# VH-VL binders against Protein ULTRAPETALA 1 (ULT1): the designs that were tried, part 31

Target 1, 237 residues: Protein ULTRAPETALA 1 (ULT1), of Arabidopsis thaliana (Mouse-ear cress) (q8gza8)
Amino acid sequence: MANNEGEMQCGSMLFKQEELQEMSGVNVGGDYVEVMCGCTSHRYGDAVARLRVFPTGDLEITCECTPGCDEDKLTPAAFEKHSGRETARKWKNNVWVIIGGEKVPLSKTVLLKYYNESSKKCSRSNRSQGAKVCHRDEFVGCNDCGKERRFRLRSRDECRLHHNAMGDPNWKCSDFPYDKITCEEEEERGSRKVYRGCTRSPSCKGCTSCVCFGCELCRFSECTCQTCVDFTSNVKA
Short names: E, the ipSAE of ESMFold2; O, the ipSAE of OpenDDE; V2, 0.75 times the mean of E and O plus 0.25 times the DockQ between their complexes.

## First folded at step 16 (VH-VL; framework fv_polzastobart)

Design Y2 (from X4 with heavy chain G33E D57N; at its last look DockQ between E and O 0.18; V2 from the best seeds 0.00; counts 0 for: pae E 2.1 > 2, placed apart)
Fold by OpenDDE, look of step 16:
Structure Y2 (fold): chain C 237 residues (1-237), chain A 122 residues (1-122), chain B 107 residues (1-107)
Amino acid sequence: as target 1 above (237 residues)
Amino acid sequence: QITLKESGPTLVKPTQTLTLTCTFSGFSLSTREVGVSWIRQPPGKALEWLALIYWDNDKYNNPSLKSRLTVTKDTSKNQVVLTMTNMDPVDTATYYCAHSYESDSGYYFDYWGQGTLVTVSS
Amino acid sequence: DIQMTQSPSSLSTSVGDRVTITCRASQGIENYLAWYQQKPGKAPKLLIYDASTLQSGVASRFSGSGSGTDFTFTISSLQPEDVATYFCQQYDHYPLTFGQGTKLEIK
């Protein structure tokens, strides 16, 4: 009887206090962190709720949209639907939390950390069956215009482009291949700026479709940047 | 490798119910953020989205056909089933099932079945 | 429903030519637009998503641009194998909707 005592990570260990300090309605439970969340419908306005984040990657929302709303333990998608949001299912962008008095999409918060990790584990189990690894996107700020530009990590080459951009303190929009993006191009709406990137944790296992300066396993062997060169040279065979 | 295959009757009589099965491999509907859609295409015409079912059993139907459409999944068999009632000759089309991944960016179809032509005729 | 209008409905060009197809949405869809290639007797193939992102394994001669209501699909240099019908698709709102398609032929 192997006591798989899954170390119930205490809610207090899920996030650093610094990560949560600016969030509204933070409650640390035994095995979860709770924050105030909401979803905005053009028709119905703001539906307010409470989001619980679990170390398993599970997300539960208790709706407080109206007095007497009995909706409990909703998925974010279900909550989005319940809120009457008119757009297609985009709960990561449509469900927001309040940070520093502003509505911030979940996708732009640390709150999806465990969710994303759990999703990756599921995708990895399917790697043996040729399931495409969920690709991530990253953003790099242009040195000339200050706009954040999306890098898609869908191919090794794209990952390399992002890696090079991150390593270049003078990176600018014009450095995109084939001049596809200029400084005159509008920035993506804040609601669309979803970070599906590496957590850049030292514990990151890395992947071939991931470039992370914080993870030694996410470096390119063919990269000429000093970080990669140093890594390759110092990796004891 | 992700593969999808549509199966079912290729001939349906008017007023009858169409039942199509999508059998897939290379992914599971137990995986978060996975969805399977049904799309049809009448001969020489545009594509029409019919229905979508997600890993969490959330379902969306095209409102124009909502009353006629039912989508279900059997995760253990890697199957999604579409039922469409009251078939009419106008419903003659190639029916596709397709894989979608719920990314931050939405619901496009990255993998498709080969499609099955369903003819509705007396 | 969001209507997607493609232009032109058909196009005949020469090998090596630049091809441009447009798709207009009846309302703003931000960048929630995909482009598909469909060869005769085959299922659609995803080429571009998020208006401008090239699908893995797709040739670099294909590109997409645009946001809001107006989108453009481009083939920089048309190849014989590019003969197909091309479709745009929005995924901003349900129901998901496609353009009517653009049939591309070679002269």
Scores: ipSAE 0.804, ipTM 0.913, lowest interface PAE 0.8, mean pLDDT 85
Fold by ESMFold2, look of step 16:
Structure Y2 (fold): chain C 237 residues (1-237), chain A 122 residues (1-122), chain B 107 residues (1-107)
Amino acid sequence: as target 1 above (237 residues)
Amino acid sequence: QITLKESGPTLVKPTQTLTLTCTFSGFSLSTREVGVSWIRQPPGKALEWLALIYWDNDKYNNPSLKSRLTVTKDTSKNQVVLTMTNMDPVDTATYYCAHSYESDSGYYFDYWGQGTLVTVSS
Amino acid sequence: DIQMTQSPSSLSTSVGDRVTITCRASQGIENYLAWYQQKPGKAPKLLIYDASTLQSGVASRFSGSGSGTDFTFTISSLQPEDVATYFCQQYDHYPLTFGQGTKLEIK
């Protein structure tokens, strides 16, 4: 049984093919476009990762230690900080993608289209409605019924519960840690699925993800993935 | 219209802890790309940036004062709080809170509170 | 820390005159520089950001130029209401730092 996720848009509809021309590492997913990205510091050189762009305006940068893994969801600002960049926070200008063999800042690309639209929407919402959800939540699909159940990523323990659920191919509604539920319980309403939690910044203590490039402070000591090993070996050599 | 106002004690004795509150309206610190900073100005002297807190709770302190400063926010109250320990007469200054949008290029301060003078004397 | 040095420290001139103030950074800051006006007893007011971009609602007689380490602020025709102290500020690196100011007076 395939996971029934809240995917509403095909990634191929996010950008015209011409807009992605000559970009390195383009991969179109179910509801995102992914590209190779990086950030440069004089101390550590280039930190390389993959940027996912969502129609919601979310931007996620993920570690290459585990190809295609969704567990290390950094914001661009967190990625800039982890890369060891010396300057003040300016991630739109300091995080780059490769276009035609050249590093191009995000601010000069189409990739910020949905982020910028969402930022305007959030500002407008503040003037017409109440408090906004700012903490990032994630959803895990039941192997039996395909319904999605919401996980909060606000503490290390909550992140571990989510990680364990994502790693369990037989995860079911009965395994839900927050309530005793079955597949008979109603799925999370669509309005709650559009409210994602906080950014994955280093100041959010619920972030336990591996960062394999450009930031010595955030490396997990027990990480054995080949990407982390290669990076530390290359720095020593 | 964006407005900010500083509140707290105006007279503090040496070694005491100062707590200042910035209360604001016209924006929310839960909205993307908004930040609030604390800046001070000793009488007749240059401005000195103290601390910055972003909408995503990311924080930066001036390293010359890092161990003395704490900045926090309360989004539901539209407040940012500065705490500064071990006050000294050299800390006598007008304290401002200021708003900025996160620009592509970085941060400059487009709206300021009126400021509050804090005098440190025995 | 990036040191911002302004020149001159004070300036006295006549209504209608052209005013020029300079600001030098101790290292390259690209165009990440703002200019502020501060009147006595008041908070600073943003005039210019990104070295040369005029803030909304600011009079067109104010302008800025420069990049790297050397920056210039100009008032094309001084008005009586322009009596104030002017500061530059860099935002390329933390800590954010300000120039020491230029006090502008009318003769």
Scores: ipSAE 0.464, ipTM 0.738, lowest interface PAE 2.1, mean pLDDT 77
ESMFold2 (binder alone), look of step 16: mean pLDDT 91; pTM 0.935

Design Y3 (from X4 with heavy chain S100L, light chain D50A L96Y; at its last look DockQ between E and O 0.20; V2 from the best seeds 0.00; counts 0 for: placed apart)
Fold by ESMFold2, look of step 18:
Structure Y3 (fold): chain C 237 residues (1-237), chain A 122 residues (1-122), chain B 107 residues (1-107)
Amino acid sequence: as target 1 above (237 residues)
Amino acid sequence: QITLKESGPTLVKPTQTLTLTCTFSGFSLSTRGVGVSWIRQPPGKALEWLALIYWDDDKYNNPSLKSRLTVTKDTSKNQVVLTMTNMDPVDTATYYCAHLYESDSGYYFDYWGQGTLVTVSS
Amino acid sequence: DIQMTQSPSSLSTSVGDRVTITCRASQGIENYLAWYQQKPGKAPKLLIYAASTLQSGVASRFSGSGSGTDFTFTISSLQPEDVATYFCQQYDHYPYTFGQGTKLEIK
């Protein structure tokens, strides 16, 4: 079989074209997406800049507020202060981009996707009590058609949805919790199923190498299924 | 679960310096978007915001107390320390530390410690 | 500083009644307003942020509305456990400021 999975620009993989629709000043770099941004002060007017969004969750702003400005690589919070904005620190709400000719706060855009994801991820901190383990994506097969549907296991709610689906011998595509679908919806291509989305778990190095043995997040003491009973018994012992 | 606890002296004499420690668990000040604030409540009165420190070490003090307040953090110990100089009987209050997160809807105090009463009396 | 004027200062009513508390800011604060519940001897608990959004785990009988300078907090059907003092707080400008509170009592 011929390998046709050519390399894509990392910047081009950060957002779908639809997500950047009508956004002003979009420039796709090797490992970032850049857009025009700004922040408004009633006293000084608009400070205009370029925002770079990275897959790491980093956000960098290069200010263009004055012709002689040499500010290089500001955080959004620093840019908000630099602009002279009179309100308290609220850069997610006060830094804007232009979409369809209108100022739109960052909080109302997809541009914070990676920043927000990095805020939710597990830490490598040595805090055993309450430490969270990240789980890879899993698939559940439809009883009627056999198609597999992807479940994300990033929160207790998502783990519960997956757990319930696995415990349902009559689970079908119409029971899929994330979207309204039927068996007519196309299944993910096999080449995409190998990617399981595990990124920050200490026990995970990638989709194909991620290992999750079960934890309090994905096993439920009130459930009578053998997997949960076995886990609860073993952990308590 | 996020928890915070205030500790320090409960009785302070006028002119002395108060040092309060906020010890927390369930979050880290290394986590992007996290902040810790100090707020006080004099007996029977409204809450008064004192100071705020963010994960990136950005700091804000209530202007009415600006030269009296110092806030610092020790991320490895999960602690934030408030120092308030030149204490006066009017500073008698319950002192709280509180968590905030830089949310899409703004910046508000979602989890609070139980508070510690500090009495300033001769 | 933005002054937060809250009314009434005190309210006594019956279980099942609708409770309404108002909060007025001395200047526009958009929707950057939070409501807290404080029971005697306890720290405040966040109920509502962004003027109208319920904090996770808060009962649906609590609600908030308003923007700009005038805000309203409502308990649709008062329960015995709702006895507390309720505060509004603006977070649009430093210093953050709080209303003086409304003490809610049953009967």
Scores: ipSAE 0.623, ipTM 0.826, lowest interface PAE 1.2, mean pLDDT 81
Fold by OpenDDE, look of step 16:
Structure Y3 (fold): chain C 237 residues (1-237), chain A 122 residues (1-122), chain B 107 residues (1-107)
Amino acid sequence: as target 1 above (237 residues)
Amino acid sequence: QITLKESGPTLVKPTQTLTLTCTFSGFSLSTRGVGVSWIRQPPGKALEWLALIYWDDDKYNNPSLKSRLTVTKDTSKNQVVLTMTNMDPVDTATYYCAHLYESDSGYYFDYWGQGTLVTVSS
Amino acid sequence: DIQMTQSPSSLSTSVGDRVTITCRASQGIENYLAWYQQKPGKAPKLLIYAASTLQSGVASRFSGSGSGTDFTFTISSLQPEDVATYFCQQYDHYPYTFGQGTKLEIK
């Protein structure tokens, strides 16, 4: 049982204590910081919730607007909509946290630090490498049969498989570890080659944070490919 | 560079359905915070917002036209499609698609297509 | 729906003159207002967003001010290339709504 303790940045390292001390409902989790948040509707009043901030830039809101509300892991936009806010979509300004007893929009807090960073990285990567559409599914051509095979990028392991396949100029169908696709199997029909684009939503259940945030290749600390090594070395620097 | 281009029929008969496609480059609807909107402008008149779609498939239509409008996206093709049913001569306009992105200041139209003139005539 | 009322509907001024266009919202929209320039036969171009923030690459002679219901667009010194129709747009509420436009011409 290899403790793949990926260095989950401890929630305690996400923000300085001084940055959070005036915020209401602060809970420091293992890999997140949680704060009390809300959204105000003129019609329905305040919907209260808990906002979790992750180092990946993901934001998750658990709604507590009413007893028995089952809404969990909402995006801020979804929470805004759920709250019945009458204005157009602008959750950065409409979702608030309590700081010093006052409602402060998220846009005016440090809580969006990682969110904004992740968004910028996605935009920059798309600008530099051409509008590469980030897809949840990718295709790699087999060197033996020439057929394109689908890689589902729904787990870290799947991402790793894809990464390895992309890095292997001699990759072939038989190199699939679990779903033994043989070269004899028909290629997926073009109509089925629908690239399911990653919504890059914090509520995305299928993509790793790296994939969802627009990384062309997920980088693993244990990977020996030059791209991953360079990434890891630069992050430590 | 962000570019958008509208395509579709330039002539539609009354009661027919208009289908317009916005093809774009320089961004992806898989990117968090991105949206594409449709706006039209009758000749010599003001702009009218029609609909928008976000990267997360959240959609909004103008209530005045809600029953007639459908917006969909194909992220893989970098396309957004607008469908408008029961076209009438009053719907004659230049139709634009525009890019939106999430800012701290809300969503506004920072990039526009050149527009396509759609004439509704018998 | 939020109604956006622009004034004036048309304006004819001289090169170098200061141009002022106003936009009034039927209700408070905070600073969620954009200004667009549309030249004949062209798509609108964003000039100002957030009521007063100049879009990147836009000339500094353009400016916006206001909040709530009353907004002002200003050209400090009119240039020949500024001949266009200008539109305000609120993006505080759905549906997004535009002003009627102000046609700007040079005498």
Scores: ipSAE 0.859, ipTM 0.945, lowest interface PAE 0.5, mean pLDDT 86
ESMFold2, look of step 16: ipSAE 0.530; ipTM 0.788
ESMFold2 (binder alone), look of step 16: mean pLDDT 92; pTM 0.930
ESMFold2 (binder alone), look of step 18: mean pLDDT 91; pTM 0.932
OpenDDE, look of step 18: ipSAE 0.832; ipTM 0.930

Design Y4 (from X4 with light chain Y94W; at its last look DockQ between E and O 0.08; V2 from the best seeds 0.00; counts 0 for: pae E 9.9 > 2, placed apart)
Fold by OpenDDE, look of step 16:
Structure Y4 (fold): chain C 237 residues (1-237), chain A 122 residues (1-122), chain B 107 residues (1-107)
Amino acid sequence: as target 1 above (237 residues)
Amino acid sequence: QITLKESGPTLVKPTQTLTLTCTFSGFSLSTRGVGVSWIRQPPGKALEWLALIYWDDDKYNNPSLKSRLTVTKDTSKNQVVLTMTNMDPVDTATYYCAHSYESDSGYYFDYWGQGTLVTVSS
Amino acid sequence: DIQMTQSPSSLSTSVGDRVTITCRASQGIENYLAWYQQKPGKAPKLLIYDASTLQSGVASRFSGSGSGTDFTFTISSLQPEDVATYFCQQYDHWPLTFGQGTKLEIK
């Protein structure tokens, strides 16, 4: 009976306090982080709710759109639908949280970190297929200025840069090797922060972003990330 | 490799119910974000989206056909089943099942079955 | 429903020519547009998504542009293998809808 005691990461460990500090309605539970969220319908206005983020990648929304709304433990997609948003399932962009007094789509927050990771894990099992390099733009937050900076994943080297940046908790704008991006430069407007390239679909035949996962799934043999190093060391042992 | 294959009757009589099965490999409907859609195409005409079922059993039907369409999944068999009632000759089309993934930007069809031609005729 | 109108319905051009197909949405769909290629007797193949993002494994001669209501699909240099019907598809609103298609032939 292998005690798969999945280390229940305490909610306090899910996100850095700094990451949540500007978010409205933050409550740290035992195994989740809760924040105020909402969805805007052109017809009905704003539906307000509470979003719980779990380390498993699960997202649960308790709706507070109207007094007496009994909708609980909704998926973001279900909440989007419940809010009267008539768009196709685009909850990542349509569900927002309040950061610094502004509505920010979930896709532009750290709140999807575990969701995205869980989705990637499921897709990994099918990634054994051939070398078609799929490229995607990604964003990394600067540790100094907090601004998100775009990484173009168009080449192996660029992917490596992104990988390294993601692995560096102290990454900052000045760490861009070729692009002289400084913290003084304005952040890319939200409307322009479009992710291009691989949708991170399980059908992706070789997403270069997989370098971030390390181990046998790492796209770079020379990856120095701790995950890859640990994997390599264990395989040789 | 992701593959989808449509199976079912190729001939249906008017007023009968069409049942099509999409059998797929290379992905699972237990995977978060995965969806399977049914799309049809009458000969020489445009594509028409029919229905979609997600990994979480959320379903969407084309409103124009909503009352006639039922989509179900068997995750263990990697199958999605489409049922369409009250078939009419106008429903003669190649029926496709297609894979989609819930991306940040929406839902499009990245992998398709080869399609199966269903003829509705007396 | 969002109506997708493609133009032209058919096009005949020469190898090496630039091909341009347009797709107009009846309402704004931002960049939630995909382009598909369908060869005769085959299933559609995804070429472009998010209006301008090239699908993995698709030739670089294919490109997409546009936002809102007006979108453009371009083949920079037409190849013989590009003979097909091309479809746009919006995924901004339910139901998902396709354009009527553009049949591309070589003279």
Scores: ipSAE 0.786, ipTM 0.905, lowest interface PAE 0.8, mean pLDDT 85
Fold by ESMFold2, look of step 16:
Structure Y4 (fold): chain C 237 residues (1-237), chain A 122 residues (1-122), chain B 107 residues (1-107)
Amino acid sequence: as target 1 above (237 residues)
Amino acid sequence: QITLKESGPTLVKPTQTLTLTCTFSGFSLSTRGVGVSWIRQPPGKALEWLALIYWDDDKYNNPSLKSRLTVTKDTSKNQVVLTMTNMDPVDTATYYCAHSYESDSGYYFDYWGQGTLVTVSS
Amino acid sequence: DIQMTQSPSSLSTSVGDRVTITCRASQGIENYLAWYQQKPGKAPKLLIYDASTLQSGVASRFSGSGSGTDFTFTISSLQPEDVATYFCQQYDHWPLTFGQGTKLEIK
């Protein structure tokens, strides 16, 4: 039994083999994945280069205009400009890789996964709805029918509703706090349950930084359950 | 406090090019994930999403109008500009710009400008 | 494109009544749906996102429910200031699309 969780547990391997399938020039380094990339201009044709993708979200491009070295490290935007494109601001669409013999814009590939994820770590600025999320969505199963209902854990009130539901051994669909439903309401598709509050992405398995074993948003000093009592005691220390 | 305001001509002739400017404050288009959209509403009709541009200049246009639309931004001026070619009387509408954030939950518009009515005469 | 169909197109009811508006998507959009209120001469205001989550500062009498293709917006006790047109909007697929609106009036 091959355990895909090994690929995702430490982030040492950035992409699964099937995610890189049919890409030209794949080279897996110690802490990066490298692929052939390019940018096309009418004046100069194809500028060909090597793109390195890092777990930090950094992207580096080395132009191969000089054989035998990769000393010129460029951002994708700088590479777009270097290649002679008139616009320097559309690099996700203008920088391409080869998949199955076809030029595919970087924006339509998995290669931006870590770039996109890095914006979540740096986003402590005022960003309205996204800045408030500290917990992923969770599901509570009905004791009668087994269907699962999604809880959003974005506020203290929402966390309390989920906490109370998880503490109820007889929780049923009719106890759902957001709407009057019964066991006859359709359950979410399994394919959608993968999205726990992340941006829609085939590579998102949930937000690991949203998983919380306890914090003042999701633990209640007035609650007598052992989980809340344990948290309250440990916070004092 | 996020605010947006649309500006530009209120009356254009058929076949002319419309240029509208959205000027905003309380956020920056240099912040990852932030975007500004253009949306229009003909009198008494549904809203129609037109275009979206993000901080890194990534762009999306409504396919039904794609060849007519150009959206650009000037991050230093806190502005987004919509250009629409070949205006027709059917394009008469109130034009809004709106703030959006590409979050884990998707693409909805949490702050809107007041709107500007653009009339295309015959 | 995903077509969003609202019903009813207009509604006239009394202060204190429960108001229900429905929105149907032409294909499944899971819970990626927002509701907006638009008062005469004003821009739309976001009330609800992700089908059922209230935007901050929105009164608790507003609520939303549903998933898949069928969604419901409810005002538990209509207030005079709730006279407006209400729109749904899906964001599961490009292009983003809106319902045609439901005009709510007090009788």
Scores: ipSAE 0.005, ipTM 0.425, lowest interface PAE 9.9, mean pLDDT 76
ESMFold2 (binder alone), look of step 16: mean pLDDT 91; pTM 0.935

